VHH binders against q96p44r230to412. Designs and how they scored, part 13

Target 1, 183 residues: q96p44r230to412
Amino acid sequence: GFDILLGLDVNKKVKKRIQLSPKKIKGYEVTSKVDLSELTSNVFPEGLPPSYVFVSTQRFKVKKIWDLWRILTIDGRPQIAVTLNGVDKILLFTTTSVINGSQVVTFANPQVKTLFDEGWHQIRLLVTEQDVTLYIDDQQIENKPLHPVLGILINGQTQIGKYSGKEETVQFDVQKLRIYCDP
Key: E = the ipSAE of ESMFold2; O = the ipSAE of OpenDDE; V2 = 0.75 times the mean of E and O plus 0.25 times the DockQ between their complexes.

## First folded at step 4 (VHH)

Design s60 (framework vhh_7ubx_2)
Fold by ESMFold2-Fast, scan of step 4:
Structure s60 (fold): chain B 183 residues (1-183), chain A 123 residues (1-123)
Amino acid sequence: as target 1 above (183 residues)
Amino acid sequence: QVQLVESGGGLVQPGGSLRLSCAASGFTFSDYAMYWVRQAPGKGPEWIASIYSGGSTMRDDSTKGRFTISRDNAKNTLYLQMTSLKPEDTALYYCARVEYDYVWGSYEYFDYRGPGTQVTVSS
């Protein structure tokens, strides 16, 4: 699998923090002054496997629409994105598609609003060739079918914590951001 | 079979230094983050330091000025350099392989550890 925080050198670009209460949580406080971007070929040299699990642990106060993680084409179009919509309090997953080049899956279940309470939460997306399943804090929230996907192009950039459609960095806290490869 | 074997402990005077080693086998060492943990009799395990697969480190605030964690992936070996040792550093020190599946509400934990090496700091 892939540790995206290490792949983008987040530990070198962002001040690391450790907080106790009553557990030690190792995390990073991302500010708007940091640019968390890297060539996709340096993070995912062979692209993404057909099935994978995306796992992130974060805390944020942002009320706008922003990409927690995204992979862009060389000309800046999203291929993969995990988007947090602070306006409607929903989560969107963007992936490639044989139909129209991309597809967007919307998770609007009322339980998704928990992510926007300014507390720490974990997101897990189980992505297969047929569907994607959202888990929040180890509870299954929703399963959505996917149109057949295409492999990603790795000649663009992988980024963390950007406003959707913009290069500006969002202020937020992140403890984990990983891809696990399923068999 | 995952094996972790610590060495380098012993009796040392206050203010002294020790270097602990942990020899790893049975897995691809360079792919895993590693911990140093200590436990004194009658106390729970206390995390001291971690080193990630890419070489980045984290240390407990109470020891970070005195302890340094490092690794040698070619030798499958983890190290802990300890300086300015105090009587309260007396404990069994063991290395651990870091658990990658972080469940919300729990801090980082390990899926395997070694038997430990005893460090005793006394005059």
Scores: ipSAE 0.000, ipTM 0.103, lowest interface PAE 16.9, mean pLDDT 82

Design s61 (framework vhh_7n9e_1)
Fold by ESMFold2-Fast, scan of step 4:
Structure s61 (fold): chain B 183 residues (1-183), chain A 124 residues (1-124)
Amino acid sequence: as target 1 above (183 residues)
Amino acid sequence: DVQLVESGGGLVQAGGSLRLSCAASGFTFSDYAMYWGRQAPGKGREWVSSIYSGGGSTAYASSVKGRFTISRDNAKNTLYLQMNNLKPEDTALYYCARVEYDYVWGSYEYFDYWGQGTQVTVSS
């Protein structure tokens, strides 16, 4: 698997730690002053496998649309993104596609609103060649079909915590952000 | 006007090879992902292979993986499909298609433009 926080040197770039109550586990307090970007080739040198599990643990108060994680082409176009829409309180998953070059899956189930309550929550996205399943706090929320995907280009950037379509960093807390290659 | 013209099909014996070409015109070829599909008599359309606009990412149907190779030459506006170790089951009309990006919530099966195809027949 891939530890995205380690791959982007978050432990070196973000010095402030935040306690996850009631546990003694600490996360990172990300501020707008930090640029969490890295060459995709340094994080995912062989790209991504066809099936994987994305897992993140975060807390945020921002009410705008932002990408928790994204992989961009060298031109700045999204190839993969996990987007939190704080305006509508929904989650979007973007991935590559043989149809239209990319595809966007919307998770608008009422349970998704839990992510926007300013508390700590875990997101898990089980991505396969046929579909993607969203889990929040170990509960299965929704399953959505996927068109066949293409591999990613690794000549661009991998980023964490950016406003959608912008290079500005959002203020949020993160404890875990990983890709597991053995679902 | 957008045009896609396939060529390179024909009659070949099992175990043989063919190279298909798709000549694109009327649009900026390098901006679009491209697709190869096929349709055998009495069957539905089957996706065979696809390639992203820059050529770096490819995908294949399980039935052809390891035998077929998709490639493109953006300078020549041409898409290719190299077919090796052909089987009688590969007999079909092969066509190329342009995959166009448009903002869509969720996914859908839509192709902008596709060619008329080139016939591949694999004998005993």
Scores: ipSAE 0.000, ipTM 0.159, lowest interface PAE 15.6, mean pLDDT 83

Design s62 (framework vhh_8cml_1)
Fold by ESMFold2-Fast, scan of step 4:
Structure s62 (fold): chain B 183 residues (1-183), chain A 124 residues (1-124)
Amino acid sequence: as target 1 above (183 residues)
Amino acid sequence: EVQLVESGGGLVQPGGSLRLSCAASGFTFSDYAMYWFRQAPGQEREFVASIYSGGGSTDYSDSAKGRFTISRDNAKNTVYLQMNSLKPEDTGVYFCARVEYDYVWGSYEYFDYWGQGTQVTVSS
């Protein structure tokens, strides 16, 4: 598996911690002043398997469209992205595709609006060769089919907390951001 | 200054082949994805093929798939389009383009530089 917060040295780049619970579980308070970017080859040296589980725990107030996590090609094209659309209150998942190089899956189920209530929530995306399933706070929300995927290129960058299409960092809190390779 | 110069177009019989080249200068070619588009008389420009900066991922339009092959030589700053089994409906001006990404609604393609085009005519 991969701890993306560890892989991008978030503990060194973000000094301010925020308490998630009374049991002293702490996360990171990300500000617009930090750049959470790293070479994909340093985080995912062998790329990603065709099936994995993405898990994140975050809190945000932002009302714009932003990428919680993304992997870009060296020319800046998204290969994989978990996008939070604060305008429409929906979640988008971008991945590679044998058809047109990439595909975007939209999760617009009413339960997705829970992510935008400014509270702490967990996202889990179970990605397989045939489909992707979204879970929010341990509740299965929606399952969407996928066209066959391609392996990612690792010569670009992996980034956290960026406005979609921009290098500007979003103000948000994050406690967990991880890929599990054994779904 | 960024420049893209296409070559290799011409007149061919149906079933023939052509290899188009696009020579790039004025930027780090290996950092950019490259696209081929075409425009037939009286029609909009349409996507034909693309190749990512690393060369490992390619895309094709439905009309090009199985007949055309896009490739690149980063040492020569050149992208190629090998066109086989050409049909009269492939007639048009073929353009190469450099992509700059703009992420709106999952659409991340913005083309900041275009070549002048090379004419491909498929006729008896």
Scores: ipSAE 0.000, ipTM 0.122, lowest interface PAE 16.2, mean pLDDT 85

Design s63 (framework vhh_lunsekimig_d3)
Fold by ESMFold2-Fast, scan of step 4:
Formats: C-alpha cells, structure tokens, sequence
Structure s63 (fold): chain B 183 residues (1-183), chain A 123 residues (1-123)
C-alpha cells in the first residue's frame, strides 16, 4: 500500500500534534497555512490498482465542502476524491469512469452524519471494479455500484485537506490516511 | 465577477525575451491554481505552465528551462517570463483559472479565460 501522510511529508510540514484520547495515539493538527500537495507520480508512481481500500482517521469542525483527499489531472480536475460535505452532512467518493471521464458516488445514509459531530472517526472505503462500500468506525454503512473505471493520470497532483475546487487548505486534524492495495 | 487580463505580448526576434502578466480580480487569488495556455495557428490550445497556490510550478517539456511562471499574491498577478524565444513559441497566450464545485450530488466545472495576448517571434 501507500501511506499518503508520509508520501506528502505531512510529518515534516505539520509539527503540531494532537492526541487521540485515551490511546495516546498522536495525529496532526493541520492549519490553513500549510500546503499538503505533491506530484502524483512521487506518491503513486504506477498509479492506483483497480481495487483498493482507503482508510482515514480524522476530526474536523468545517461546515463547508472539502476534499479530505484528492488526485487531480494536470489541469486541476478531480480523478479521485474523498469529499466531506459539511453543508448537507454527506460523504462523496469521486473516481474515474468510462462514462464522462469521472463518476461521483453519494453516501447520504443518516449514519454518515456521525462524521460531522466534531469527534474522531475512521472512514474506510472498500473500492472494487464493481462497487464501493463505506464503513464508519468499523460499521458497514452502505454499498454503491460503480461504472467501469479508468486508470488515473499521474502527471497532476495528490492533495490532502483542500476546499473542493480550491487550493486553500482546510483546518482539521488527521491521524491516518492510507491506501491498501489488497482489499 | 471573475476577470483575467493578459498583457505584455509583442514582436521579438529569436533569442529574445518577453514578460507576460495576468491581472486577476473578482476572487481570492491566493486560493487558486493558475495556468498559462497558448494557441498557435492550426494548433489546439495547449497548457504550457501552471503555478499552484503554494508557489509550486509545472512546465511542458518544450518550454522547461526557458520559461518561468511566478505569482504575486499581494498584486493579484501571475507572470510568465519567457527567455530564449523561438519561432515555435509564436501564438496567442492565455491565462486561465479552472475550478469545480460540488453541490447536491453534482460537480460543476468552471473555466475562466483571459482575452489573450499575442506573442510573435520573427526576424
């Protein structure tokens, strides 16, 4: 797999640490002044496999729409994104598609609202060639079908914690952000 | 109202230099990635350089080492310093901002373009 926090040098760019009580596991306190961006080719030199598991552990207060993680084309369009919509309290997953180049999956199950309670939560997205399944805090929430996907272009950027459509960094806390290649 | 206005184009001889400017208004300049595109006669418009909000840059191979993109967030202006100009660099140069928004299950894409500034490299 891929440790996205290490791939984007979050440990070097974000020095403020916060503790996930009670386990004393430390996370990063991300502020609006840090730029968590990296060339996709430096993090995912061979792109992404067609099936993987995305896992993140985060806490936030933001009530706007923002990308927890995204991979952009060279001209700034999303290829893959995990988006937190603080307005409607829903989670979105964007991936490539043979139809229109991309597809967006909306997770609007009432249980998704727990992510927006300003507490620590884990997101797990099990992505296969046929579907994507959302888990929150080890509970299966919802499964959604996917149109056939395309490989990603790696000549753009991988980014963490940006407002959707913008380069501005969101203030939030993150402890884990990883891709596992064996779902 | 988003506005992008290019300036600095002109006629130069091969090996010469030009500095293009893109003055931006109507948005928070420092929050956006910005681009320089060019369009030559008979050629589709192509991306030549980009600059990210944090100042990181990207260039296509044909201009790498000759062109330098930069930004001044206090002046809301992006620049393209063009050195060692070649006849193949002749074209209309555009600055651009590309964004997307997500609302209620749908992505909407917005491409903002300037009017362009003409660069002619000839003897």
Amino acid sequence: as target 1 above (183 residues)
Amino acid sequence: EVQLVESGGGVVQPGGSLRLSCAASGFTFSSYRLYWYRQAAGIERELIASIYSGGRTNYVDSVKGRFTISRDNSENTMYLQMNSLRAEDTGLYYCARVEYTYTSGTYTYFDYWGQGTLVTVSS
Scores: ipSAE 0.175, ipTM 0.588, lowest interface PAE 4.5, mean pLDDT 88

Design s64 (framework vhh_lunsekimig_d3)
Fold by ESMFold2-Fast, scan of step 4:
Structure s64 (fold): chain B 183 residues (1-183), chain A 123 residues (1-123)
Amino acid sequence: as target 1 above (183 residues)
Amino acid sequence: EVQLVESGGGVVQPGGSLRLSCAASGFTFSDYYLYWYRQAAGIERELIASIYSGGSTNYVDSVKGRFTISRDNSENTMYLQMNSLRAEDTGLYYCARTEYTYTSGTYTYFDSWGQGTLVTVSS
């Protein structure tokens, strides 16, 4: 597995810690002044496995469209992205595809709106060669099929907490962000 | 409207150096990833180097160690320092910006380029 917070040196770049209530577990308070970016080759030197589990624990107030996590090509196009759409209160998953190079999966189930209540929530995405399944707070929400995927290019950047299409950092809190390679 | 204006091209001998500049306007420069492309006669456009707002850089293997990309966010300008130039570096050099938006289940990409600046490496 991969701890993306560790891979991007979040512990060194973000000094402010925020308490998860009532637990004594602390997360990171990310502000617009930090740049959470790293060469993909340093985080995922052999790319991503064909199946994995993405897990994140976060809290945010943002009402715009932003990427919680993304992997970009060298020319800045998303190959992988977990996108929070604060306008429509939906979750998007972007991955590679043999058709058109990429595919976007939309999770618009009413339960997805809980992510936008400004409270702490956990997202889990179980990604397989056939489909992707969304879990929120340990509850299975929705399963969506995937077109066959391609391996990612690792010559670009891996980033956390950026507005979609921009380098501008979103203000949010994060406690966990990692990939498990044994789904 | 987004404007990107390249300058600094010219004719140079093999082994020489040139510094290209890209002056940007019409957007918040520090919020965007920027890159250099080159187009040589008879070959496809090739991405040469890229730079993120925080200064992190990427290069294609053919220019690593010879070219250095940099940016000045206060001046809205990106640079490409080219050293140890070779005949194969001859071409039209473009600075570029890609923006994307997500709407109704798909990404829409908006690429912006300048008019280019010509680099000729000749003896």
Scores: ipSAE 0.228, ipTM 0.623, lowest interface PAE 4.7, mean pLDDT 88

Design s7 (framework vhh_lunsekimig_d3)
Fold by ESMFold2-Fast, scan of step 4:
Structure s7 (fold): chain B 183 residues (1-183), chain A 123 residues (1-123)
Amino acid sequence: as target 1 above (183 residues)
Amino acid sequence: EVQLVESGGGVVQPGGSLRLSCAASGFTFSDYMLYWYRQAAGIERELIASIYSGGSTNYVDSVKGRFTISRDNSENTMYLQMNSLRAEDTGLYYCARVEYDYVWGSYEYFDYWGQGTLVTVSS
């Protein structure tokens, strides 16, 4: 697997820690002044496996559309993205596709709105070659089919906490950002 | 209004050097990734280098080790230092900013381009 926070040196770039209540678990308080970017080849030298589990634990107040995590091509196009739409209170998953190069899956189930309550929540996305399943706080929310995917290009960048389409960093808190290859 | 203005192009002999500049206005410069593209006659426009807001850079293999992209966020300017120029580097060089927006179910891409600056490498 891949620990994305370690891969992007978040521990060196973000010094301020924030407590997750009620346990003594601490996360990182990300400010707009830090740049959480790294060459994809340094984090995922062999790309991503065809099936994986994305797991994140975060808290945010942002009401705009932003990418919690993304992998961009060298020309700045998203290949993989976990996007939080604070306007409509929905979650979007972007992955590669044989059709138009990418595909976007929308999770608009009413339970997704809990992510936008300014509290700590865990997101888990079980990605397979055929579908993607969303879990929030260990509850299965929805399963969506995927068009056939392509392998990712690793000549671009992997980034955390950016407004969609921009390099500006979002103010938010994060405790876990990880890919598991053996679900 | 987004504006990108390139300068620094010219005629140079093989092995020579040129420094291109891209002056930006109308947006918060430090919030965007920026690109250098080039277009030779009869060839599609190609990306040659990119620079992220934090300073990370990417290059295509054909220019790696010869070209250096940089940015000065205080001057709202991006640069391309071109060394060891070859005849194949001849073309119109464009500064670009790419923005994408999510429209339910898909991405829409918006490209902002400068007017271009001509680089001619010939004897």
Scores: ipSAE 0.063, ipTM 0.512, lowest interface PAE 6.1, mean pLDDT 88

Design s8 (framework vhh_lunsekimig_d3)
Fold by ESMFold2-Fast, scan of step 4:
Structure s8 (fold): chain B 183 residues (1-183), chain A 123 residues (1-123)
Amino acid sequence: as target 1 above (183 residues)
Amino acid sequence: EVQLVESGGGVVQPGGSLRLSCAASGFTFSSYALYWYRQAAGIERELIASIYSGGSTNYVDSVKGRFTISRDNSENTMYLQMNSLRAEDTGLYYCARVEYDYVWGSYEYFDYWGQGTLVTVSS
């Protein structure tokens, strides 16, 4: 597995901590002044496996469209992205595709709106070669099929907390951001 | 309004050097990756070099070791130092910035380009 917060040196770049309720666990308070970017080869030197679980715990007030996590090509186009659309209150998952190079999966189930209540929530995305399943706060929300995927290119950047399509940082709080994969 | 303006192109003999500049305005320069592309007659536009907000750089193999990309965030300017120029380096050189927007379950891509600066390597 991969700890994305550790891989991007979030502990060194963001020193302000914020308390999560319950259990006295603390997260990071990310401001627009911080650049959370790293070479993908430094975070995922062998790329990503065909199946993995993305897990994040975050809180935000943002009403715009932003990428909680993304992997870009060398020239700045998304290969993988977990996008929070604060305008429509939906979640988007972008991954590679043998058709057109990439694909975008939309999670518009009414329960997704819970993520936009300005409270702490956990997102879990179970990604397989055939489909992706969204869980919010340990509840299964929706399953969506995927077109066949390709391996990612690692010669670009991995970033967190950026406005979608832009490299400006979103103000938000994050406690956990990890990829779990089998050996 | 995003604007990119290239300068520094010219005619040089093989083995010569040129320094290209790209002056940027209309966005937070220090936050964005910036790119140099090259287009020769009859050939598709090719990414030559990139520089990321954190200072990391990438080069296409044909220019690696000969070209150096750099940026000055205080002046909102990106540079390409070109050494040991070859006839094959002849072309229009563009600086670029890339954006995308989510639209109807997909992405639309918006590339911002300068007007280009011509580099001619001839004896």
Scores: ipSAE 0.541, ipTM 0.790, lowest interface PAE 2.2, mean pLDDT 89

Design s9 (framework vhh_lunsekimig_d3)
Fold by ESMFold2-Fast, scan of step 4:
Structure s9 (fold): chain B 183 residues (1-183), chain A 123 residues (1-123)
Amino acid sequence: as target 1 above (183 residues)
Amino acid sequence: EVQLVESGGGVVQPGGSLRLSCAASGFTFSRYALYWYRQAAGIERELIASIYSGGSTNYVDSVKGRFTISRDNSENTMYLQMNSLRAEDTGLYYCARVEYDYVWGSYEYFDYWGQGTLVTVSS
């Protein structure tokens, strides 16, 4: 798998650490002053496998729409994105598609609102060639079908913690951000 | 009102250099990635270089090692330093800003363009 925090050198770029609890490991306190960006080819030199598990552990207060993680084309358009919509309290997953180049999956199950309570939560997205399944805090929330996907282009950027459509960094806390290749 | 204004184009000999500028107004410059595109006669507009808010850059293979994109957030200006110019670099050069927004179920894209500046690399 891939440790996205290590791939983007978050340990070198973010100096402030935050405690999840007295018994938990420390995370990173991300501020708007840092830019968490890297060439996709440096993080994912062979792209992404057709099936993988995305896992993140984060806490945030922001009430706007922002990308927790995204992979952009060279001209700045999303290919893969995990988006937190603080306005409607829903989670969005963007991936490639043979239809129109990309597809967006909306997770609007009432249980998704838990992510927006300003507390620490874990997101897990089990992505296969046929569907994507959302888990929050080890509970299965929802399964959604996917149109057939395409491989990603790696000539653009991989980024963490940006407002959707913008290069401005969101203020939030993150402890884990990983891709596992064995779903 | 978003405005992008290019300058610095001109006529130059093969092997020469030019520095293009893109002056931006109407938005918080430091928060956006910015792009240089070019368009030659009979060829569709192509992206040649990008610079992200934190300073990371991308180049297409045809200009890599010859062109350098940079930005000055205090002056709200993006630059393209073009060295070792070739006849095939002739064209209109545009600076651009791309913004996208998520509307329930899809993305909407907003592209902002300058007027262009002409670069001619003579015989």
Scores: ipSAE 0.292, ipTM 0.646, lowest interface PAE 3.9, mean pLDDT 88

## First folded at step 5 (VHH; framework vhh_lunsekimig_d3)

Design m1 (at its last look DockQ between E and O 0.79; V2 from the best seeds 0.00; counts 0 for: pae E 2.6 > 2, SAP .692 > .668)
Fold by ESMFold2, look of step 5:
Order: C-alpha cells, then sequence, then structure tokens
Structure m1 (fold): chain B 183 residues (1-183), chain A 123 residues (1-123)
C-alpha cells in the first residue's frame, strides 16, 4: 500500500504529536496553519486501481463538512473523496464513474453518527468495481453499489483535512491514512 | 458578493510580454485555489494555469516555461506573467475561482468568473 500521511509529508509539516500507546507510533495534531496537499502524480504516480481499501484513524471536534481525503482534477473538482458531514453526521464517498464522471455514495446509517463523538475511530472503506463497504471500528456498517469507475487523472492535487470546496485546513487529529491496493 | 476583475490585456508583437492582473473581492482570497483560463475565437474556454492556496502551481504544456502564475494574498490579487508570446496565445483571458459544496447526494458548484481581458498577439 500507500501511506498517504507519508505521501503528503505530514511528519515534516505537522509539529505536534499525540502519544497513542506505549509502543504505537505517534499521532499528529493537525492545525489550520498547515497545508496538507501534494500533486497527485507525486503521491499516486500510477493512479489507483479500481479496487482498494482506504483506512483512516482520526478524531475531530469540527461540526462542519470536510474532506478527510480527496483527489481533485486539475480544475479543482473531486474525483475521489471521503467526506465527513458534521452537520448531518453522515459519511460520503465520492469516486469516478463512467456515468457523468463521478458518483457520490451516502452512508447515513445511525451507527455512522458515532464518528462524531470526538473520540478516535477507524474508518475502513472496501472499494471494489461493483460496490463500496463501510466499516467503523472493525464493524461492517453498510454496503452500497457503485457504477463502473474510471481511472483517476493524476494531474491535480491530493489533499487531506480540507473543508469541503475550500483550501482551508481542518483542525483534527490523525494517526493513520493508508491505501491498500492488493497483495 | 464575489468579484473578479481582470486587467493588463493589450496588443503585443510575437515574442513580447504582458502581465495580467486579477483583482478579487468578496471572499477570503487565501482560502481558494485560483485559475487562469483563455478563450480563443470560436472555441470553449480552456484552463491554462492554476495556483493553489499553498503556492503550488500548474501549467498546461502549451504555456509551460513561458507563463508564470502568482498571487499576492495581501492585495487579493492573482497575476499571470506571459513571456515569449505567440500568435496562438491570442484570446480573452479570464480568472476564475472554483468553489464546491457537498449538498445531500451531490456537489453544488459556485464558480466565479471575471469579465475577461483581451490579449492580441500580432505583428
Amino acid sequence: as target 1 above (183 residues)
Amino acid sequence: EVQLVESGGGVVQPGGSLRLSCAASGFTFSSYALYWYRQAAGIERELIASIYSGGSTYYVDSVKGRFTISRDNSENTMYLQMNSLRAEDTGLYYCARVEYKYVPGSYEYFDSWGQGTLVTVSS
């Protein structure tokens, strides 16, 4: 896999660390003063396969709508995004689509609201060519169908921790952000 | 209200230079990526350069090495320095701000455009 935190140089850009456990790597306290962006061609030089697993572990107090992870086109449009909607307390997944270029999947199961309790939570999205499955804290929550996907364009930016539609960084804590493509 | 106003266009000979400005108001300038587009006669606007809030830049191949995009957040102004101009650079140049928001089930886009400034490259 890909370690998105390493790909965006989070260890160099974020000064504050969080003790996670006696032997666990430190988490990062992300403030609004950092810019966690990188050219997608530098992070994913060969793009992403149609099937992959996204895993993140984070906590946040923000009650607004923000993208935990996003990959934008060159003109600033989402191709892939994992969005935390703090207004409705739901999770959104955006990916490419042969129909209209992109598609948005909404995860609104009541269990999704636990993500917004200001505690640490693991999000896992198992993305296949046919569907996407959300797991929260190792429990399967929902499975939703996908239209056929397209490959991503790598000529734009990959970002973490941004308010939806903006370049402003969200205050949040993160210990893991990874993509697993296949063994 | 969001306003974008381009200036600096004009007539120039091939090989010459121009500097375009995009004065912005009505929004937090530093919170947005900004873009230059151009439109030649009879075709759709095309993206030519981007500048992100962190300062990184992108250029399409046809202008790379000749054009430089920059921004001054203290003056709420974006610039496009155009060097080594060619006849095919002739067109109307627009600055743009792209904004999107998630709404239930979709994205809503609030792109803002200037009126354009004309660049003519001719001998």
Scores: ipSAE 0.445, ipTM 0.759, lowest interface PAE 2.6, mean pLDDT 89
Fold by OpenDDE, look of step 5:
Structure m1 (fold): chain B 183 residues (1-183), chain A 123 residues (1-123)
Amino acid sequence: as target 1 above (183 residues)
Amino acid sequence: EVQLVESGGGVVQPGGSLRLSCAASGFTFSSYALYWYRQAAGIERELIASIYSGGSTYYVDSVKGRFTISRDNSENTMYLQMNSLRAEDTGLYYCARVEYKYVPGSYEYFDSWGQGTLVTVSS
């Protein structure tokens, strides 16, 4: 598996930390002044497998569209992304596609809106070669089919907490951001 | 309106140097990654360098060690320092910004380009 927060050196880049107790760090308070980006080759030197589990624990007050996590091509195109749409209160999953290069899966289940209540929530995406399943706080929300995927190009950027289409960092809190291989 | 204006092109001998500039307006400069492309005669436009908002950079192999992309957010200007120029570097150089939005099932891309600046490397 991959600890994306570790891979992006969040502990070094983020100054503000959330404490669970006086002695225990619970998470990171990410501000717009921080750039959480890294070469994909440094985070995923071998790319991503066709099947994996994405897990994040975060809270946010953002009412715009932003990418919690994304992998971009060298020319700035999304290959993989977990996108939170604060306007419509839905979640988008982007991955590669052999058909047209990219595909976007929309999770618009009414239960998805719970992510936008400004509380801590866990997002889990089970990605296989055939489909993607969204879990929120250990509850299965929805399963969506996928077109066959391509391997990601690793010469681009991996980023977290960015507004869609921009390099501006979103203000949000995060405890966990991980990829588990071979689900 | 998004505007990108390249300058600094010219004629130079092999081994020479040029510094290109891209003046940007119409958007929050610091919030976007920027790119340098070039197009040689009869060849498709190609990406040669990228610079992200945080200052991270990328280069294609053909320009690594010779070209340096940089940006000055206070001046809304991106630069390309080109050293050790070669004949194969001849072409029209473009700066670009990429924006995208989600559409059902995919993305729509909005690429912004300048008019380009001509670089000619010739003995």
Scores: ipSAE 0.835, ipTM 0.911, lowest interface PAE 0.6, mean pLDDT 95
ESMFold2 (binder alone), look of step 5: mean pLDDT 79; pTM 0.769

